# VHH binders against Protein DOG1-like 4 (DOGL4): the designs that were tried, part 14

Target 1, 232 residues: Protein DOG1-like 4 (DOGL4), of Arabidopsis thaliana (Mouse-ear cress) (q84jc2)
Amino acid sequence: MSKMRNLVEEKFLEFYESWVIQLELYLHQLLIAHNNNTMSETELRHLISKLTTHHKAYYTAKWAAIREDVLAFFGSVWLNPLENACSWLTGWKPSMVFRMVDRLRKSRVVLVEAQVKKLEELRVKTKFDEQKIEREMERYQVAMADRKMVELARLGCHVGGESVMVVEAAVRGLSMGLEKMVKAADCVRLKTLKGILDILTPPQCVEFLAAAATFQVQLRRWGNRRHYVTHS
Below, E stands for the ipSAE of ESMFold2; O stands for the ipSAE of OpenDDE; V2 stands for 0.75 times the mean of E and O plus 0.25 times the DockQ between their complexes.

## First folded at step 1 (VHH)

Design b9 (framework vhh_7z1x_3)
Fold by ESMFold2-Fast, scan of step 1:
Structure b9 (fold): chain B 232 residues (1-232), chain A 123 residues (1-123)
Amino acid sequence: as target 1 above (232 residues)
Amino acid sequence: QVQLVETGGGLVQPGGSLRLSCTASGFTFSDYWMNWVRQAPGKGLEWLSGINSGGDSTSYADSVKGRFTISRDNAKNTLYLQMNSLQPDDTAVYFCARVEYSSSLFYYGMDVWGQGTQVTVSS
């Protein structure tokens, strides 16, 4: 099992490092597109499609990995301490992206009233979905500390076939519960991202995606300066 | 004519500071990411720092992080590198370079380069 944990962590570390390099390349293309003003709608849609495909690839790889070891995503070795500290259920908090959307209101490409209304409706729904997941996480943490789990922890020190099987079943149940919560949170992330992109025009999508990618890349760079951000 | 010209190099003592400038002409400077790269005598090119078109995102090589600061003034078509706490091993020819937007790594995908400016750190 420690070998299986090591393999999952090693494989996802290799994937994530490559994925972040590609994200920086796409960010570069987004920033050029945002400042160029000569790109056609077709060219902008193609670039947006590359970014959405890139994010979908991340979740495809993540969901395969959490099936094998969901705990690898709590305190991930491929993330620095700042990235881990800022994680909400193993990733970015969906409602945070609306702060980036608010900046678009002051951009050269102004949001129309219909877009503002749809974005606000999406923001409210996203916050509702976040609160629902947070309540589920609270219930999970309470269940972890219940009397039966405390009793199983004590019994885990004893050698017996029946006790071993019961503890293994309980641990499997806990892992499956975490997998479901992580996937639920990821579904909210993907729905929020898709919802925003469906509401925005292609130039606004480019500006939004550039802001989101910039924040993700800068957070990683800030966290890599351990002595500047933390002293652990 | 698409061109980049570096200035500001010179001789400086260890612990000293220099500010390099790179003036762009013949293209829309504000559309491009820009890099600073150096080449020490007998060595290959070393990427030092990158800045996005708007100037709000920067990146640094570990060897210069905390000592060098990249910035730009799009109204003047000028890129800057503020170099502090200079060390003898910072001795090199310093180049500014325009980043090609189709590159596989932004520090390697450079299509327009300056001629370079010599920085010598010696007592």
Scores: ipSAE 0.000, ipTM 0.086, lowest interface PAE 19.9, mean pLDDT 79

Design c1 (framework vhh_7aqx_2)
Fold by ESMFold2-Fast, scan of step 1:
Structure c1 (fold): chain B 232 residues (1-232), chain A 124 residues (1-124)
Amino acid sequence: as target 1 above (232 residues)
Amino acid sequence: QVQLQESGGGLVQAGGSLRLSCTTSGRTFSSYAFSWFRQAPGEEREFVGAISWSGGSTDYADSVKGRFTISRDNAKNTFYLQMNSLKTEDTAVYYCAADLYSGSYYLPSEYDYWGQGTQVTVSS
């Protein structure tokens, strides 16, 4: 499985590096749009659509990759240690984006009462979905420490015929469980992102997406400054 | 990447029941959230119901809540809309739709993949 793991890691590393470069280009466009109040609503909607399509492309590629090797996304080689330390179930923590939404209330774009109410309802729903997934992960961790799984781990030390098949089936089951949880977490991420964008006006969407992209890009830059040595 | 095909539409009397089915690509079925929309003559497409990729979350339009149930069968690459206690106001062309996003969104423009539509007529 190491060959398949290496291929998945190499392919996704190549994809992710390209994806981040394009995100930085979109961030530049978002900052221009935010600073220059001359863009039409149609132009802003087109830019927002490019960003939503870009994020959708990430999850399409990720779901294809986790089907092959979900473990590649736990401690990912395409992320620096700081990005990995800040990850919640292989990605950003959904509730954290509401801190960026809170900044919109204090900036140039004014949120109306109806938007504030809808964002608070979405925040509560997002937190509920997030906690539900956290309970699922806790159950998974407990199941991994279950007596039957511990006994299978012991069998793995004595590889042979039927024992190999039983261990491989158990590992496949564990991988399927992780894949389901990662997909559930990603669905909460997509639902949260889409929900926020549906509530906000186009100028507010641009400011929100710019804040989110800025944070992601800066976190990567901060973490990369730690890498002063080359590994042989 | 996904193809959708509706079936199960037809003529039914008020108070009756009907089940719509939507079949899709086997390769990607488990990766998508699914929704049902409907369009009455001369009106815009409106949201009816949605089910998440895991089946753990469902959303319904207020007009159908308690009467309609959405479900999915990953083994058959099919999802369903069970319609009970049908009213004449439920008469419309019903469309199935798929997206990676949660089906909690009421905007038809947000869905990438659509079926051809199936006619449901509820007579008084």
Scores: ipSAE 0.000, ipTM 0.233, lowest interface PAE 12.4, mean pLDDT 80
Fold by OpenDDE, second read of step 2:
Structure c1 (fold): chain B 232 residues (1-232), chain A 124 residues (1-124)
Amino acid sequence: as target 1 above (232 residues)
Amino acid sequence: QVQLQESGGGLVQAGGSLRLSCTTSGRTFSSYAFSWFRQAPGEEREFVGAISWSGGSTDYADSVKGRFTISRDNAKNTFYLQMNSLKTEDTAVYYCAADLYSGSYYLPSEYDYWGQGTQVTVSS
């Protein structure tokens, strides 16, 4: 089913569709690299760099878009309902990626004690940062229900004039706060990703990135089949 | 946990050569990057050289470039420091170190495991 889209939604939809296509291409390369143990360290590092650059490009585009309309990302029309349901503050929850790291531990990849320790430290830190952001987010959400807004709610939908100005001001305030929170969340995502990649060897990084990309692509595919949403 | 053990140190005349070895314990030798550091009396520990996990990349301090070479043998869980054209300034305790991280390996603080060190003395 189609939703009403604004200009920001339309532009980002187009961007995201292209971005996902490129991600699938990289996924293919990652899988080849993972299954072929003949690639050199230089080649692996280059591939890893391409993926990290690709992810950074996403956030660059996202941050440009949220400056215009952050609310578009809380009803992301470029995502299917399943993808949206799995979203935390407009993206993947940082702590979730440690499940993918755990997959490495259960696979043929051996993480040594030192790596496990560092990963655990990173996990704890990531969780702390998530909680901090959640608390701040809650503050902004609760602040929306100030005395004036509650009064307006009591009066129903028959608002106009000064009432409209009050609501508009409140929404602007909320939007500013949301933009801040979304950026903060994205920073945690990027830091977490970087932290993981710093701990892992290049072959392990490739496997991790392959797992992450696979999950993202499959989640999209599953959601599309379930809800009959067509995406490129 | 990885245990590192240096060997091959000793007394040598200036212009001579030595080959240091570092043997590692465990089954994860191929996952590690390895480095050599050295520390002279009264000086800070300094980077000598490193070799990547694959062995495809090496890096050296400017002071030893062209004279020292690092290699590894995964079958023997051992990596080496070939030191040629030794100078009196090369006199130090040499340490081997292991790093799991994919980042830089120039700082001692980045390494999780260290050997006990082996003395190298170059006489004039």
Scores: ipSAE 0.000, ipTM 0.211, lowest interface PAE 13.2, mean pLDDT 87

Design c10 (from c1 with D99Q L100P Y101L S102G G103Y S104Y Y105E Y106F L107S P108D S109A E110G; framework vhh_7aqx_2)
Fold by ESMFold2-Fast, scan of step 1:
Structure c10 (fold): chain B 232 residues (1-232), chain A 124 residues (1-124)
Amino acid sequence: as target 1 above (232 residues)
Amino acid sequence: QVQLQESGGGLVQAGGSLRLSCTTSGRTFSSYAFSWFRQAPGEEREFVGAISWSGGSTDYADSVKGRFTISRDNAKNTFYLQMNSLKTEDTAVYYCAAQPLGYYEFSDAGYDYWGQGTQVTVSS
């Protein structure tokens, strides 16, 4: 761990705590909109836009942070252990978001055939994009075990400026590879989210976003409650 | 709302073939996704195979891949499980399941509508 990594972690921790508080406020507004069926289509679109902007703000902050220290996002200090255990390449697994779409089946909100077709096409494409990223991660892990990396690790044990420079260059290369994969995963997340919202009506979007935010907030609360279990 | 009824179960010898059918009642068969699950005595219900509403996506449990084929016929409001190269371990009660969104799940908790089950017994 370097001093620079600690500063990135501190800055993103502060951002994330504020971001989650605002997400809970938006969740409250989504639940009011869903339960009180009196909001106009214009008002629903405005609320959906607020949530979309909020998620985009997260990725803007994240990409700035990973440019400085991508490793901070593997085992993040701003997430509890349960949140970290549920992460796939530093965030939610894109295909799992279709479980939130499943709430539309149970809620009596009727999806028309054209929407079902488009959601199926999006689900298949999302899973394909996930598998491409998983293959890239596998290649990265295999490359870490390469003879060249073993040799670089040995050189890092030697005293001397030349060895330090070679090791630092290799570590920078590894970090750049991880940054590229994380950004690719985030692009699939954003594309999937936008795709779902483009297919759904405003009331369906509100229900979908409420389900997604509820799950995220509850997962955090469940993980945090673990610390209140008394030793028996 | 949809009602499901299985047919085609029975006794068959190992290496044989059997075709299960699930007939549905309801207005929106073409918009539903369908799956087959099975349950052996003393075991939990397990996923067998699934087909999306369009038929453009299918999936199978690893234990049945290459041997079983799921298909649907919207004109007949029926979907099928063609079982080839049957093994004694395929012996179970087979259930058909439907979900209105048109996507399938691997967990039985993802399904709102179920048939009553049909027994498949494979003798050695």
Scores: ipSAE 0.000, ipTM 0.108, lowest interface PAE 18.2, mean pLDDT 81

Design c11 (framework vhh_7aqx_2)
Fold by ESMFold2-Fast, scan of step 1:
Structure c11 (fold): chain B 232 residues (1-232), chain A 123 residues (1-123)
Amino acid sequence: as target 1 above (232 residues)
Amino acid sequence: QVQLQESGGGLVQAGGSLRLSCTTSGRTFSSYAFSWFRQAPGEEREFVGAISWSGGSTDYADSVKGRFTISRDNAKNTFYLQMNSLKTEDTAVYYCAAEGSWLYTDSHAYDYWGQGTQVTVSS
């Protein structure tokens, strides 16, 4: 039978569905702004601020949820199988956003040399931070197989209060380690997103955010596409 | 890269004052937001206070509001924590941190850390 949802999963599912609906509304505003070359810098900065606040709200909610149950974010029930297949440490891979930036380099709104240099520096730093986290994950997986963990697993095979308490303490330790790694990955995501937005002009920020939101929304729609053979 | 060095820690009696300094080197000081964290023995690092890159915004943990003040001096590449009305519970190693994300109250949000400076408040 299917895994029963816990309260953290149910609450975050409700949050995420509402968050995506609001993202689609912001995407609509970004697309209108992109087509309107008379919008003021103040108006563009306000729209960019709404998007950055929206993403900040996601990570605030996520960090509250992972404090309670980080494992809910590995194979998340609020994501379809395609979204889960494209996930890297419970979210988008930070270096992926530079593919969205590539669209700006090919657009008729040209990035100046100074921006190209800063974006390349940020890309290199982001890749370095990703590799650092991947090394931490590898160390975590090795630590799970060390002698202490093997001994704790053996104790878990013996029925009794003492064995149960020791195993529960070990599982809490493992969950804390995963929470630390997920937060580290999310910090790289936030720094990468903020770094790109700090380098780009407001019109370029709108175009970048529109591309990123379009990809996120379309990926969800592709994965949710109904198979008519079985549901006719 | 940014390097951070704390100074100003020491022993002080309850009700006393200390000023901690954090001197930065490396990149342009004015481009960073800065924070202070503290850690008591056996505890996790907890947020104390933060100052934005513009200096226009400050934030503090509830336990230190009204007693501690964070400030920055861009000409000296230094930022400060003025600690007044010190309590024995303020005893900890104090760390300065730089390059925060949008979640600046979480220690994971920071790339650069100092080595720490001990503050001991005696009764």
Scores: ipSAE 0.006, ipTM 0.264, lowest interface PAE 9.9, mean pLDDT 80

Design c12 (framework vhh_7aqx_2)
Fold by ESMFold2-Fast, scan of step 1:
Structure c12 (fold): chain B 232 residues (1-232), chain A 125 residues (1-125)
Amino acid sequence: as target 1 above (232 residues)
Amino acid sequence: QVQLQESGGGLVQAGGSLRLSCTTSGRTFSSYAFSWFRQAPGEEREFVGAISWSGGSTDYADSVKGRFTISRDNAKNTFYLQMNSLKTEDTAVYYCAAKGLYYSDIFTSSDYDYWGQGTQVTVSS
């Protein structure tokens, strides 16, 4: 495909900015819930469900977009450089979320021993799945430099319908490979998030989601303020 | 807003061909996918085919794959459904539809924001 795909970037940028604004509104609700011990379990579960649905909406939008142009996610115009520097295969690194869980353990979050054990089991599994995907990415990058791919790239430099078609077919194959890998990484992210929420009680889920959303929002703000002289 | 108008329906013999057109007006860049659905009497609307706004990807129902082709012409604000090797089972009212942002499934009719009025296709034996 030789056509520029700026529309995918434009559409996802619009979606992402709206998605982040809604995340900040949900963060406000999570912080109110965390500071208010009068909320019922039903009310807490409803709020947790809103956050879970919000994150699922992100992946629904992302997977639709990568079907059209997966490369838009490897040079995301909707993320600042700090957010991009912290990205692992177009999103957060799954094992990183356990650093937030560790931080919660040093707060007033009281985790029973059974929860600690299950979280450690989930951490080990997540790290294993993460490493498997890292090996797949390494194989993919090595395959890019394969002699056959180099030959196809060289042929693509010559003007001709047949050469162009062969190169376009190869590029489609490469894009499909990247799409599968990004989806695999996203599946690990979703399984990790679900796993943590399944282990925690509703009040603990609210605290965890508040911490995660706070970090996501602050990371964006830190990246936008990388020049300290610009803040007064 | 986006408005959709179908044309090109009619009566055709089995094995024949027919091309449906869907003319779009309004803010078409607010729709990332354009699709065709069909509905036989007494049945729900079923997915036929879809094309992304960029034209770079297409999807088809298994029952029409290889026989139907969806395409679009941005200069004419029109997208098409070329129907070849028509079967009596293809008889239905055909609707064009447009979907907004990526947050919805392209295969589910209830997730579409904009719909045309429908055009009847009748395939005789």
Scores: ipSAE 0.000, ipTM 0.108, lowest interface PAE 17.0, mean pLDDT 79
Fold by OpenDDE, second read of step 2:
Formats: structure tokens, C-alpha cells, sequence
Structure c12 (fold): chain B 232 residues (1-232), chain A 125 residues (1-125)
């Protein structure tokens, strides 16, 4: 599907396509590591580090892009409709990764009681942080519909002069708020990921990351098949 | 957050032995890998050795391999550096450090988020 894209969208699309390809390569390595019991702890940690670095690179690029145009990420053209539908504040829902952790529990992986407790604590904290962000996000969204904007909407969207100034001010205000919220959400994502990786053993981390990457890649594939979207 | 405290440093003659301890705070002792670093005056901080989260794996710098041994006691939230056959060139401030399990390698000091204050080890001729 072809859309009119701005410069930010085009650049990030290119970045993301490359980033996803690299993710798939790492996924392959993760799967090999997961199925190879001969890998040393050092090797596993190195692989984990590559993945974490890869994710950090994504957010570095994202944060640079949202400074220019945060609104581009609320209609992410680099994602298919299914991926977009599953997005929470321009990314994956932090609480969702605990489903991958649950997979570990149901597999051959044995989590000790201490790990389970820590994971539960992290899950609760993550949920709390999500809710805080959602409340704040709602505030910005509702604020867009202030008295002036409502009146302007009643009169029409293509009014010049003072009306244009009102709209521009409102959009700027919203954009600033959205940028803040997106960054906050990303921080929760990163903290959640770090928290999980700090709790898990290296083999468990590899399995977790493999599960997460698999889900991400498959979601993209499923969405592409369903909506006949071809990504370069 | 983890706090680390070294102990056991001091003056020892060449050929002697010392045992350093690093006590950690918190309830997440098993969630970290631990390392010893050292820094001599005018020198860069260098890796000495590390122990994995489980204690089942250790690695050492070539300069101390065969002489130094790292161990851990999870019940005491403490890990150790046994230093045998000490040499004058082993004189340094020794630091213990902790890092999460998602960091790249044990040799890179920048990957460690938590550090002790250091303990002086002096080996005399």
C-alpha cells in the first residue's frame, strides 16, 4: 500500500525495514542458541547483548524521529494494519511481554520461586506505569477538544486567520504532549525488558528473546499476508 | 539497586596470600554477575576476574590465572577473590563490581552499573 509520506516517514521506514531484517537474523541466532546446549554462558551473554543493543538502536532512532514529527508514529506507515492495531502508544504494550515469560513457565524452563516473585512484582509495576501514562495521554487527547477547538470545528476546518493560529497552537500543544508520552511509554518498555533480563538466567533470556522476536516477526508476516502489504 | 562493599585488603609480602570479600546488598544477588577489577597508580582499571550468576563459571585475566580464584556464597550475598602467590605488580586498589545478565561481556568495565569503593592491596618485595 502506497501512501503520501513525509520525510520523517520515509527515513524511518527505511530504517525500520533494515532493522527488522537484522532482527530476523538475530532471531535465527537465538533459535540456534536455544537449541544448542553447548554454548557457553559468555556466548549466550554476548548474544543477549547484541539483541539489547539492537533494541536500543531502535529507540535511539525513534526518539530522534519523534523530535521532528511525533504524529508520524501515530499512523506508522512502516507497519501493516495488524501491527498498528496491536500498538500501544506507538509500540508494543509493555505488559504483553509477560506472556512470553509465561511461555517459559510452560516450557522446559524452570523458574525458581525467587524469579517468579520478582517477575510478578515487575508485572504489577509495569501495569501501574502503563496506567499512569494512559491517564496522562487521555488528558492530552481531551485537551485537544477545548472550547476554541470545538467552536472552530463547528464553523469549519478551513478557516484562515486567527482560526489557523488556534489550530496550530492546539496541534503544537498536542504534539509536545504526545512526544512526552511516547518517550515515557518507551521508557517503560525498556525498563520492563531490562527487568525481565535481569531476573532470568542467560539461557532463559535467550529463550525469552527468541519468543519475543518470533512473535514480532510473525505478527508482521501475518499482517502482510492478510492485507497484501509488501515491505521492502 | 545493588551496593557493594569490599574488605580484606592490606599489606602482604611477595609470595603471600590475601582474600578479598565483596558483600552485596539487596535481594537480587543471583541476578547479577560479579567481577573484580584493579587499578594501580597511573594505570587504567583492568579486569581481574569474574564469576557467573550461578557461580558455575569463572574467568580470569591472564596475569592472575592460576594464582587467583573467585568464588561466591549466595547465602551470604558475598563473593570472594582468593589471591595466592602475590607479586609486587599485583599492588593496586581492588574493586568489586556487579552487572545485570543482559550486558555484553564481563571484561568491559563500562557494562557494570554497580561498583564498590575499592580496597587497597599492597605487595611488598
Amino acid sequence: as target 1 above (232 residues)
Amino acid sequence: QVQLQESGGGLVQAGGSLRLSCTTSGRTFSSYAFSWFRQAPGEEREFVGAISWSGGSTDYADSVKGRFTISRDNAKNTFYLQMNSLKTEDTAVYYCAAKGLYYSDIFTSSDYDYWGQGTQVTVSS
Scores: ipSAE 0.005, ipTM 0.189, lowest interface PAE 13.2, mean pLDDT 87

Design c13 (framework vhh_7aqx_2; at its last look DockQ between E and O 0.01; V2 from the best seeds 0.00; counts 0 for: pae O 13.7 > 2, placed apart)
Fold by ESMFold2, look of step 4:
Structure c13 (fold): chain B 232 residues (1-232), chain A 123 residues (1-123)
Amino acid sequence: as target 1 above (232 residues)
Amino acid sequence: QVQLQESGGGLVQAGGSLRLSCTTSGRTFSSYAFSWFRQAPGEEREFVGAISWSGGSTDYADSVKGRFTISRDNAKNTFYLQMNSLKTEDTAVYYCAASEIFYGSDLNEYDYWGQGTQVTVSS
């Protein structure tokens, strides 16, 4: 019985779909909190905590999935994951979140100078952490070049189970390093998220989280239309 | 669980040198990033420096740059702090710390800590 390639990815996408549905429910609560002047600061902080916990749950599930097969999250098995700069280790660059903060400042959020200073400090730290991860990726460049033929062998027909077992063992060794780098990038994303929420006031956090949730919900809706309906 | 043990502390005259070692047990040493922190009496733990799990990246507090060097030896499961040109303000308890993921200055990023080793720099 042949199984789908990317079984790990299919299980994670099933999780992700339910995760986004719950995020949409939280988005409605965020929008109510934004428009309702009767909510206390304590109630806002509770809602913000729910969103923080929800995002942590995403990464918990992702880390379990990448433990099984990190390459499922890069798409193509013949590409060197470190060569793909357009998808910074299976996610948005951590510092990209500051573009959303910048857009909110231009639109409707007024930040005091102390907040602006702290956000700039956090942006610099986040970019510094990104650079650390990029230096780690450079160390793996040689290992990736040596392992490219292993990835291509997985695409082809190969006679002899012993050859397949040796190739799979070599790929497993390489994937451990990739798993660590993906987790490092995710931890920078979580630290940056926490840092932003600590700097912003509760109403500002609600606006930020609503913008982030809107973006994520729209990405899922766009993906569903692309894969399950015909555009003509 | 991984356990960390520091060694190599002691009394050194200002301008002198000392090398601290941190050994690990339990999990595979090569999967961790490591850091040194220090704590003077009445102070909070202060970042000294860190090294990535690959050994390719190091980071240092400004107060120790050029004087301290961090390295790792995966064959010996040991992480080192070479301290040169010691000053009296370097007197502290030195802790090694480990994380599977992070290697920065935020002490909350580290899940495993050693017991500490005293370094005393006399004038």
Scores: ipSAE 0.005, ipTM 0.373, lowest interface PAE 10.0, mean pLDDT 75
Fold by ESMFold2-Fast, scan of step 1:
Structure c13 (fold): chain B 232 residues (1-232), chain A 123 residues (1-123)
Amino acid sequence: as target 1 above (232 residues)
Amino acid sequence: QVQLQESGGGLVQAGGSLRLSCTTSGRTFSSYAFSWFRQAPGEEREFVGAISWSGGSTDYADSVKGRFTISRDNAKNTFYLQMNSLKTEDTAVYYCAASEIFYGSDLNEYDYWGQGTQVTVSS
């Protein structure tokens, strides 16, 4: 049933709503810090740490949930259709954050040449890592039409406990493959985030995190304003 | 932010078991993801296993999967590598590593490293 939610979907929906509310509160703190030069480097590093901890909490909850039901993250019920349309392997596309980095060149806290070079090197590496995952996803999709899968689908059309068990085992294997790919994509996301934060100064980190959080919050608001009802 | 020290290495016969420990200093042990890497003579450092900040996620190199188990004890500020069914090919210096933001198999993303402990598996 398309309207039925399993326990994983219900629990993650509750988690995600609270997580987004806290993200908006952190965004408020980031914007205050960005517009006010009174904060010390130590205070800025503490704020950056709160944001990275918040993102780590998201991945902790996500990986627990995908172990139980990875398919819940493909067409997620806690995301509106616009958010789902913008997802790449259940989350943000790593290379897209460099568009937010490009905006820093127009800000009050200008990037120096050495930082620009390191960010470009990171961008190239990130796109390479994305392509590896995309090729693995393509291989996975091709495997869905593999001779063994076709035979398994045929068996699923027949009544019998043995047939049902064989199909269930295959579906479990497919889910484990998707879980591996989703975790691989999340590792590229974490690598990209770490790389950017390692290259940027604390004020630039605050500006970057504020831009990223603003985009995430606004995308959600734009999608919600459509009052679009989903049946998936 | 954190200092890492390995222990538990030594000589063991093929088919035997060893448990490596990595003790950490610092107030923020629970904020870090941890990993084990190894390096055999004349070879590059390779990934062995990783454990996430919460301990709820682990990952292993294919060559050790099913034989090695990584775990963590936040109360003791220590994480472990339980090595079972050891093979001569497992002979290497084993390094523990930590990262606050990253979790995974890329060695270049780990900021803190131990000095290494020798594991020798005899035939």
Scores: ipSAE 0.661, ipTM 0.864, lowest interface PAE 1.4, mean pLDDT 87
Fold by OpenDDE, second read of step 2:
Structure c13 (fold): chain B 232 residues (1-232), chain A 123 residues (1-123)
Amino acid sequence: as target 1 above (232 residues)
Amino acid sequence: QVQLQESGGGLVQAGGSLRLSCTTSGRTFSSYAFSWFRQAPGEEREFVGAISWSGGSTDYADSVKGRFTISRDNAKNTFYLQMNSLKTEDTAVYYCAASEIFYGSDLNEYDYWGQGTQVTVSS
């Protein structure tokens, strides 16, 4: 059953489809760069910059959209069920990227001891930040569920314009809390990504970004295949 | 496993056009990126072009850029190579290839290959 889409969902879906297309292009470039050892450091840095800019563009668009309707992102219609199931607070779980870094270590990539130490410190910090956000989210969910659900249930017994206004106010309150949590999560994502890229050399960054992009694209493809969802 | 089959090759005059097709077996067409390669007699197999999973991104060798176009039809489990303004140097056996995780000029990144179709461009 096709989910009903609101205007925010439709606009963001369109954006995301275009964004994914561009990601595929960058993935292609990353893979070429990874397989071709002839690229200069300057060229690699330029490619990395393009990717980081692309990701920043996503969050810029996301944050604009969540100001209008944050709830749209808790049922992201532009994602398939598998992608949604793997989502943590409307996006990728920050700590998961360290699995990709581990892959680098298993590959031809040699990390120096200083890099390994910094990565471990970052991993610990990232996990701590995730847990903090999770605790806060749980607190919000419990508090809001108790207060707002009771209020909504009570309001459901009333017919008229006044009840609608109160319901809208309740929804706005909930949305504000959710927006705060989403932004907090996104901040951890961005910090984690930046941290990793600051630790790695340009060639290592390219390999990492290629792995990340590949995972994202494959997850989408696997999900589409499994659930018979067609995405452009 | 995915099986690929090329078709549409033949003899064409210089300046002419030809359209190659590659049909894939199975129900997982959308899971693959696709490419075209070609091999002239006595030469190594070379990259012609590639198309991404969504079809939204394409890449071409410099030698064919502006003349060749790759497209895909998911409903037909088929992707294409439209060749315009053909030159004698375009004469080769053309191969289609598929990859789940890569599309580009590296031969080693493709998992499945077609048998090839001959394209001959006469002067």
Scores: ipSAE 0.018, ipTM 0.424, lowest interface PAE 4.7, mean pLDDT 88
ESMFold2 (binder alone), look of step 4: mean pLDDT 82; pTM 0.832
OpenDDE, look of step 4: ipSAE 0.000; ipTM 0.241

